# VH-VL binders against q0aze0: the designs that were tried, part 488

Target 1, 268 residues: q0aze0
Amino acid sequence: MKIILVNNRFKENTEKKAQEIAGQLSALNVEVIIDNGLDEPYAGTVDFIMVLGGDGTMLRAARRYGQRAIPVLGVNMGTVGFLSNIEINELAEYLPLILREEYSLEARMMLEVAVFQQQSLLTRVFCLNELLLRSNSPRMLSFALEISGQKLEPYRGDGLIVSTTTGSTAYSLSAGGPIADPQLDAFIVTPVASHIINKRPLVVSPEREISLHLLEEREAIIGIDGQIKMDFGAENRVLIKRAPHPLLMVNLKAKPFFTSIDRSLQRQ
Below, E stands for the ipSAE of ESMFold2; O stands for the ipSAE of OpenDDE; V2 stands for 0.75 times the mean of E and O plus 0.25 times the DockQ between their complexes.

## First folded at step 23 (VH-VL)

Design SB14 (framework fv_inotuzumab; at its last look DockQ between E and O 0.74; V2 from the best seeds 0.82)
Fold by OpenDDE, look of step 23:
Structure SB14 (fold): chain C 268 residues (1-268), chain A 123 residues (1-123), chain B 112 residues (1-112)
Amino acid sequence: as target 1 above (268 residues)
Amino acid sequence: EVQLVQSGAEVKKPGASVKVSCKASGYTFDDYAIHWVRQAPGQGLEWIGGINTNTGDTYYRRKFQGRVTMTADTSTSTVYMELSSLRSEDTAVYYCARDESYFDYLSGTFDYWGQGTLVTVSS
Amino acid sequence: DVQVTQSPSSLSASVGDRVTITCRSSQSLVYSEGSTYLSWYLHKPGKAPQLLIYDVSRRLSGVPDRFSGSGSGTDFTLTISSLQPEDFATYYCMQATHFPITFGQGTKVEIK
């Protein structure tokens, strides 16, 4: 068995824990690779991924490895989030099950984000939460939204979020988007500070494609999962589709999503 | 308008503790981390640590571990830095700075800064 | 710790001059998916530091066009195309790819 441990570069405790876990796994004849984000993703075949940290760390892991159809377990290390399944102090208890591959998987839809310059592909990224289009100046953006070739009325505002159902509890929620069942596959399109009052969030079938481009010569930024940033101008177009592969999240411990949401909202 | 307003100058004796505050306004408090950076006389900028108001996580430079404590009060949108066992070498202007955060991710970009707080340690 | 070294430590220039400041890190500042957490700050005595450039080349909104950033890996540059009177200050680069966050030693830009 070969396992990747993903940790957070700024949280020393996650690095230390990764090393400790690596030692324990090595003693059990398990090969371990530690990924702190400073190196290229491990290109070899692996059987399991453990993410040590919070949701941000999980998002990074998802972007790096999600397309490889590898089970990914979120191990929370003292942070609040929605993507971790067990706590670090529970790992010892569940480790035998992991090694025996006695766990269930939950498939989470990811986004395929393609950014173009004219007809040329600049980059393609898979992400678990959302794409954010936002202004890079105090000025509002004017942009066009197309869904499966259907052109909507132009948007005017600070930006737009295209989120998965997993991402519905992240930026989209802050912008007034709906909370979505993570077991549902769908796009959530949430306007950010639109001047049009009737611009409501859209729930869109995962079978559709979403296209965005600016209608004016303005400077904008594309953000992915709050971590990747790209300049976005009038010459650019973004195409969003359902990723061909979902993230396979390991479910060792049942977590009641809706109960957790109620608790989270009370804290805000 | 985004603003970080720090508490006033402090004069302390060696061995004492100082607690500096940084009140944030003009933005969603829990969407950002707050870092602390100091500048001693004639020296450059030195990162002390930070607190992620999104997750509650703290990040301390090893040099200051055991002496520094950072806390956040969401009800008042205020971050505090307490430095104990003060030494003459701790005499500096201390700045708080905002950093975008996304869960446990930090962007590492300080886009807004407080006006600074002079802390003088002298016998 | 990752060391960040600026060059020069100080320079004298006149209004209208092109000014270039370099920053070198002891290790690559490239992070996951190619992100590079290198930023530039302007600092005047008695004032709060100000962010100029982030992510190597991204100019903060409101920052004049005369400021630009470039570089990759371990070598980075801040350029002021035409120095203005308000630009006389100390400039710092900062890396946040590696823990702990570290600053360059600073570059003081003085009037000739």
Scores: ipSAE 0.874, ipTM 0.934, lowest interface PAE 0.5, mean pLDDT 94
Fold by ESMFold2, look of step 23:
Structure SB14 (fold): chain C 268 residues (1-268), chain A 123 residues (1-123), chain B 112 residues (1-112)
Amino acid sequence: as target 1 above (268 residues)
Amino acid sequence: EVQLVQSGAEVKKPGASVKVSCKASGYTFDDYAIHWVRQAPGQGLEWIGGINTNTGDTYYRRKFQGRVTMTADTSTSTVYMELSSLRSEDTAVYYCARDESYFDYLSGTFDYWGQGTLVTVSS
Amino acid sequence: DVQVTQSPSSLSASVGDRVTITCRSSQSLVYSEGSTYLSWYLHKPGKAPQLLIYDVSRRLSGVPDRFSGSGSGTDFTLTISSLQPEDFATYYCMQATHFPITFGQGTKVEIK
């Protein structure tokens, strides 16, 4: 069995914990690859991914590995987030179940984001929480939103968020979007500081294609999961679709989403 | 208007402790980590550590581990840095700086800084 | 610790000059998905440091376009295309890809 341990070397003790766990697993003849984000993602066959950290670390794991249909377990090492399933001090208890593959999987929709310059594809990335389009200057943006070829009235404001239901509790919530049940597949389209009062958040079928482009010369940035930034100008267009594969999250311990909303949201 | 306002200058004796505050305003406090950077006279900038106000996680440079404590008070939008067992070489201007966070992720970019707090350690 | 070394440590220049400062890292600063956490700061006596460039080449909103950043991997450059009187200061690069965060030793840009 081959397992990837995803950690965050910037966090003080994450690397130490990853090495300890790697040692324990290696003693059980489990091959372990540590991914701290500094090397290319491991490209070979992998049976399981264990994320040691918070929701931000899970987001990086999802972008790197989420399209490979590998089970991913979130292991909380501190403050409880929305994407962790077990605590680090429970790992020994659950390890036999992990090794025997005795767990269920919960699918979480991801975004596929393609950025173009005119007709040329510049880049394609995946996203678990949201894409944020925002101004990179003191001036607001004027931009066009199309949903499956249907043009909406122009937007004016600081930007726009296109999130998954998983991302509904992140930036989308802060911008006035609804909290969505992460078991639903949908896009949530939330304007940021819109100067047009009738631009309400939209909940959109995951089968739609969402397109964004600027209507006048402005410097903008596309942010992905709050961690990846790309320049975006009047020559660019972005196309957003449901990613080919959902993130497959391991469920070992019941994690009641609705009763935990207040506690977990304080971290946003 | 984004502001980071630090507490005033301190004069301390060797072996004492100092606690410097950094009060944030004009932005959502939990969206940004706070880092501490110092500059001793005639020296460059030295990162001390930081605190992720979203998660409560702290990050201390090894040379300060055991002597530094960083805390955050969300109700007052204030971060504190306490440095103990002061030595004369701790004489420096201490700055707080914000760094955009997203859960446990930090961008590693210090876009707004406090005005600085001079800490002088002398007998 | 990852070392970042600036060159030169000091230079003298006149208003209107093109100024180039380099920053070399002891390890690659490339992180997941190509993110490179290298930033440049301006620091004047008695004032707080001021961010100019982040993510190698991205100018902070409001920073004049005479400032530009470039580079990749381990080698990075800050360029001031036409030095202005307010640009006489000490400049620092900073890497945040690796723990701990480290600054270059600084480059003092002085009036000739």
Scores: ipSAE 0.813, ipTM 0.905, lowest interface PAE 0.9, mean pLDDT 90
ESMFold2 (binder alone), look of step 23: mean pLDDT 91; pTM 0.942

Design SB15 (framework fv_inotuzumab; at its last look DockQ between E and O 0.78; V2 from the best seeds 0.00; counts 0 for: sugar tag NTS H52)
Fold by ESMFold2, look of step 23:
Structure SB15 (fold): chain C 268 residues (1-268), chain A 123 residues (1-123), chain B 112 residues (1-112)
Amino acid sequence: as target 1 above (268 residues)
Amino acid sequence: EVQLVQSGAEVKKPGASVKVSCKASGYTFDDYAIHWVRQAPGQGLEWIGGINTSTGDTYYRRKFQGRVTMTADTSTSTVYMELSSLRSEDTAVYYCARDESYFDYLSGTFDYWGQGTLVTVSS
Amino acid sequence: DVQVTQSPSSLSASVGDRVTITCRSSQSLVYSEGSTYLSWYLHKPGKAPQLLIYDVSRRLSGVPDRFSGSGSGTDFTLTISSLQPEDFATYYCMQATHFPITFGQGTKVEIK
């Protein structure tokens, strides 16, 4: 059995803990790969991914490994977020279940994001929470949103969020979007500081394709999961669709979504 | 307008402690970590550590671990850095700086800085 | 700790000159998905440092376009295409890919 341990680059204690856990697993004849983000993702066969950290660390794991249909367990080492399932001090209790593969999986929709320059594909990335298009200046953006080829009235404002239901409790919520049940597959399209009154958040079928481009020369940024930034200008277009595979989140401990909503509201 | 306003200059004796405040305004406090950077006379910038105001996590450079404590008060949008067991080489201007965060992720860029606080350690 | 070393330590220049400052890291600064956490700061005596360039080459909003950053891996450059009177200062690079965060030793740009 081969497990990847994903940890956070800024927390020295997560590196020490990852090595400790790797030692425990190796004593049980489990192969362990530690992924701190400095090396290329492990390309070989992997049975399980354990994320040691908060929701931000889980997002990186999802972008790296989410399309490979590998079970991913969030193990929190601090403040509990929406994407962790167990706490680090509970790991020993649940480790036998992990090794016997006695757990359920919860599928979480991901975004596939393709950025173009004119007609040329520049990059394709995956996203668990949201894509944020935002202005990179004090000036507002004027931009076009198309949903499956249907062009909406132009947007004017600071930007736009295209979120999964998992991401509905992150930036989208702060911008006035709805909280969505993560068991649903959907896009949530939330304007950021819109100067157009009738631009309300939209909930859109995951079968749709969403396209964004600027209507005038402005400096903008595409943000992915609040962690990846790409320059975006009048020569660019981004296409967003449901990723081919969902993230497969391991469920060892009941984590009722609706009672956890208060954590997101406290952040706001 | 984003502002980080620090407390005033301090003069301390060796062995004492100092606590410097950094009050944030003009932005959502929990969206940014606060880092502390110092500059001793005639020297460059030195990172001391930081605090993620959303998660409460702290990050201390090893040479300061055990001597530094960083805390955040979200109700006043203020971060504190306390440095104990002061020595003459701790004489420096201490700056706070903000760093965009997203849960436990930090962008690692310091886009706005406080005005600096001179701490003088003299016998 | 990952060391970042700037060159030169100081230079003299006139208004209008093109200025180039280099920053070399003891280890690669490339992180997941190509993210490279190298930034450049300007610092004048008695004032707070100010961010110019982040993520190697991305100019902070409001920073004049005469400032540009480039580089990859371990080698990075800040360029000022036409030096202005307000640009006489000390410049620092900073890496945040590796813990702990480290600064270069600084490059003082002086008036000739």
Scores: ipSAE 0.794, ipTM 0.901, lowest interface PAE 1.0, mean pLDDT 91
Fold by OpenDDE, look of step 23:
Structure SB15 (fold): chain C 268 residues (1-268), chain A 123 residues (1-123), chain B 112 residues (1-112)
Amino acid sequence: as target 1 above (268 residues)
Amino acid sequence: EVQLVQSGAEVKKPGASVKVSCKASGYTFDDYAIHWVRQAPGQGLEWIGGINTSTGDTYYRRKFQGRVTMTADTSTSTVYMELSSLRSEDTAVYYCARDESYFDYLSGTFDYWGQGTLVTVSS
Amino acid sequence: DVQVTQSPSSLSASVGDRVTITCRSSQSLVYSEGSTYLSWYLHKPGKAPQLLIYDVSRRLSGVPDRFSGSGSGTDFTLTISSLQPEDFATYYCMQATHFPITFGQGTKVEIK
């Protein structure tokens, strides 16, 4: 068995724990790769991924490995979030089950985001939470939204979020988007506006395609999961689809989403 | 308008503790992290640590671990840095700075800074 | 710790001059999908530091066009195309790819 441990570069305790876990697993004849983001993603075949940290660390792991159909377990290390399944102090208890592959999987839809300049593909990324289009100045953006060839009235505002149902409890929520059942596959399109909100959030079928482009000569920024940024101008287009493969999240412990959401929101 | 307003100058004896405050306004408090950076006389900038106001996570430079404590009060949008066992070499201007955060991710970009707080440690 | 070294430590220039400051890190600052957490700050005595450039080449909104950033991996540059009176200050580069966050030693830009 081969396992990747993903940790957070700024949380030393996650690195230390990764080393400790690696030692324990090695003693059980399990090969371990530690990924702190400073190296290229491991290209070899692996059987399991453990994410040590919070939701941001999970998002990074999802972007790096999510398309490889590998089980991914979120192990929380004292951080508030929605993407961890067990706590670090529970790992010892569940480790035998992990090694025997006795766990259930929950498929979470990811986004496929393609950014173009004219007809040329600039980049393609997969992400678990959302794409954000945001103005690079205090001025509002004017941009076009198209869904499966249907052109909506122009959007005017600070920006737009296209989120998965997983991402509904992230930045989309702060922007006024709905909380979605993570067992659903859907796009959530949430306007971001500081002054006037003239559009309602949209819940869109995962079978549809979403395209965005600016209607004016202004600079904007595309953000992916709050971690990746790229410039976005009038010459650019973004196409958003359902990723061909979902993230396979390990479910070792039942986590009641709707009963826990109120608690989580009260902390924020 | 985004603003970070720090508490006033402090004069302390060696061995004492100092607690500096940084009050944030003009933005959603828990969407960002706050870092602390100091500058000793004639020296450059030195990162001390940071606190994620969303998750409560703290990040301390190893040099200061055991002596520094950072806390956040969301009700007042204020971050505090307490430094104990003060030494003469701790004499510096201390700055708080805002950093974009996304859960446990930090962007490492300090886009707004406080005006600074002079802490003098002398016998 | 990752060392960040600026060059030069100080320079004298006149209004209208082109000024170039370099920053070299002891390790690559590339992280994950290619993000590079290198930023530039302007600092005047008695004032709060100000962010100029982030993510190597992104200019903060409100920062004049005369400021630009470039570079990759371990070598980075801040350029002021035409120095203005208000630009005389100390400049710092900062890396946040590696823990702990570290600054360059600073570059003081003085009036010739």
Scores: ipSAE 0.876, ipTM 0.934, lowest interface PAE 0.5, mean pLDDT 94
ESMFold2 (binder alone), look of step 23: mean pLDDT 91; pTM 0.942

Design SB16 (framework fv_inotuzumab; at its last look DockQ between E and O 0.73; V2 from the best seeds 0.78)
Fold by OpenDDE, look of step 23:
Structure SB16 (fold): chain C 268 residues (1-268), chain A 123 residues (1-123), chain B 112 residues (1-112)
Amino acid sequence: as target 1 above (268 residues)
Amino acid sequence: EVQLVQSGAEVKKPGASVKVSCKASGYTFDDYAIHWVRQAPGQGLEWIGGINTYTGDPYYRRKFQGRVTMTADTSTSTVYMELSSLRSEDTAVYYCARDESYFDYLSGTFDYWGQGTLVTVSS
Amino acid sequence: DVQVTQSPSSLSASVGDRVTITCRSSQSLVYSEGSTYLSWYLHKPGKAPQLLIYDVSRRLSGVPDRFSGSGSGTDFTLTISSLQPEDFATYYCMQATHFPITFGQGTKVEIK
């Protein structure tokens, strides 16, 4: 068995824990690779991914490995989030099940984001939460949204979020988007504005394609999962589809999503 | 308008503690992390640590671990940095700075800074 | 810790001059998926530092076009195409790819 441990470069405790876990697993004849993001993703075959940290760390792991159909377990290191399944102090208890591959999997839809310049593909990425289009200046953007070839009325505002149902509790929520059941596959399209916009969030079938482009000469930024940024101008176009493979999240411990979200909202 | 307003100058004895505040306004408080950077006389900028305002998780530079404590009060949009066991070498202007963050991810882009707080440690 | 070294430590220039400041890191600043967390700050005595450039070459909104950033891996450059009176200050590069965050020692740009 081969396992990747993903940790947070800014959290020393996650690095130490990764090393500790690696030692324990090695003693059980399990090969371990530690990924803190400073190296290229491991290209070889692996059987399991364990994420030590919060939701941001999970998002990084998802972008790096999610398309490989590998079980991914979120192990919370004492932080707040929605993507971890067990706590670090529970790992010892569940480790035998992991090694015996006795666990359930929950498929989470990911986005396939393609950015073009004219007809040329600039980049393609897969992400778990969302794509954000936002202005790179205090001025509002004017941009076009198309869904399966249907052109909507031009959007005007600070930007737009295209989110998965997993991402509904992230940036989309802050922008006024709906909370979605993570067991659903859907796009959530949420306008972002510093003023009142009469545009409502859209819930869109995962079978559809979403395209975005600017309607004026202005600088914008594409953000992916709050971690990747790239310039976006009038010459660029974004195409968003459902990723061909979902993230396979390991479910060792049942978590009541709706109870958890209520608690989270009370905390804010 | 985004603003970070820090507490006033402090004069402390060696061995004492100092607690500096940084009040944020003009943006959603828990969408950004706050870092602390200091500048000693005649020296450059030195990163001390940061705090995720959403999770409350701090990130400390190793050299300060054990004597620095960062906390965030969401009700007042204020971040605090407490430095204990003060030494003469801790005499510096201390700055708080805003950093774009996303859950446990920190971008390390300090786009807004406080006006600075002079902390003088002298016998 | 990752060491960040600026060059020069100081320079004298006149209004209208082209100014170039270099920042070299002891390790590559490339992070996951190609992101590079290198930023440039302007600092005047008695004032708060100001962000000029982030992610190597992204200019903060409101920052004049005369400021530009470039580089990759371990070598980075801040360029002021035409120095203005308000640009006389100390400049710092900062890396945030590696823990802990570290600054260059600074470059003081003085009036010739």
Scores: ipSAE 0.829, ipTM 0.920, lowest interface PAE 0.6, mean pLDDT 94
Fold by ESMFold2, look of step 23:
Structure SB16 (fold): chain C 268 residues (1-268), chain A 123 residues (1-123), chain B 112 residues (1-112)
Amino acid sequence: as target 1 above (268 residues)
Amino acid sequence: EVQLVQSGAEVKKPGASVKVSCKASGYTFDDYAIHWVRQAPGQGLEWIGGINTYTGDPYYRRKFQGRVTMTADTSTSTVYMELSSLRSEDTAVYYCARDESYFDYLSGTFDYWGQGTLVTVSS
Amino acid sequence: DVQVTQSPSSLSASVGDRVTITCRSSQSLVYSEGSTYLSWYLHKPGKAPQLLIYDVSRRLSGVPDRFSGSGSGTDFTLTISSLQPEDFATYYCMQATHFPITFGQGTKVEIK
């Protein structure tokens, strides 16, 4: 059995714990590959991915490995998040179940994001929570939104969020979007500080294609999962679709979503 | 308006401790980690460590392990840095700076800084 | 620890001059998906440092476009295309790709 153990770039804070876990797994004849983000993603076949950290570490794992249909387990090492399933102190208890594949999987929709310069594809990336279009200057943006070829009235404001249902409790919520059940597949389109009074958040079928472009020259940024940033100008467009594969999240321990909403609202 | 307001200058004897506060306002406190950076007279900037205010996890440069403690109080939007076993080499201006976070992720970008706190260690 | 070394340590220049400061890292600063956490700060005595450039080349909102950053991997450059009176200061690069976070030693830009 071969697993990838994903941690974050602050190696000193998590390195000792990751090595301890790797030792425990090696004693059970499990081959471990550690991914702290400094190397290219492992390209070979693996059976399981274990994420040590919070929701931010899970987001990086999803971008790197989410399209490979490999089970991914979130192991919390601190503040309880939406994407962790078990806590680090429970790992020894659950290891036998992991090795016997006695767990279920929950599928989480991802975004496929394609950024163009004029007609040429610049890059294609995947996203678990959201794409954020945001001004990179004191001035507001004027931009166009198209949904499956239908042009909406122009937007004017600080930007726009296109999120998954998983991302509905992140930046989208702070911008006034709805909380969505992550078992639903949908886009949630949430304006950021819109100056157009009738621009409400939209919930959109996952089968639609969403396109964004600026209507005037401005400095803007596309943000992916709050971690990846790309310059965006009047010569660019972005196309957003449902990704070909969902993230397959391991469920070893029941984690009721609806009671966790109360905790998320209390932290706001 | 984003502000980081630090506590006032301190004069300490060798062997004592100092605790510097950094009060944040004008933004959502737990969306940004707080780092501490110092500058000794005639020298450059030196990173001491920081604390992720969302997770509560501190992280310290090895040089300061064992004599620095960083804590965050969400109810007052204030971060504290305590440095113990002071010596003359610890004389410096101490700055807090914020770093955009997203859950446990840190951007590594210090966009707003406190005004600085002079700590003088002398007999 | 990853070392970042600036060159030169100081320089003298006149208003209107083009100024170039380099920052060399002892290890690559490239992280996942190509993210490179190299930033540049301006620092005047008695004042807090100010962020100018982050992610190698991105200007912070409100920073004049005479400031630009470039580079990749281990070698980075801050350029001031036409020096202004308010630009006389000490400049620092900082890397945050590797733990611990480290600053360059600084480059003092003085009026000639």
Scores: ipSAE 0.772, ipTM 0.893, lowest interface PAE 1.1, mean pLDDT 90
ESMFold2 (binder alone), look of step 23: mean pLDDT 91; pTM 0.944

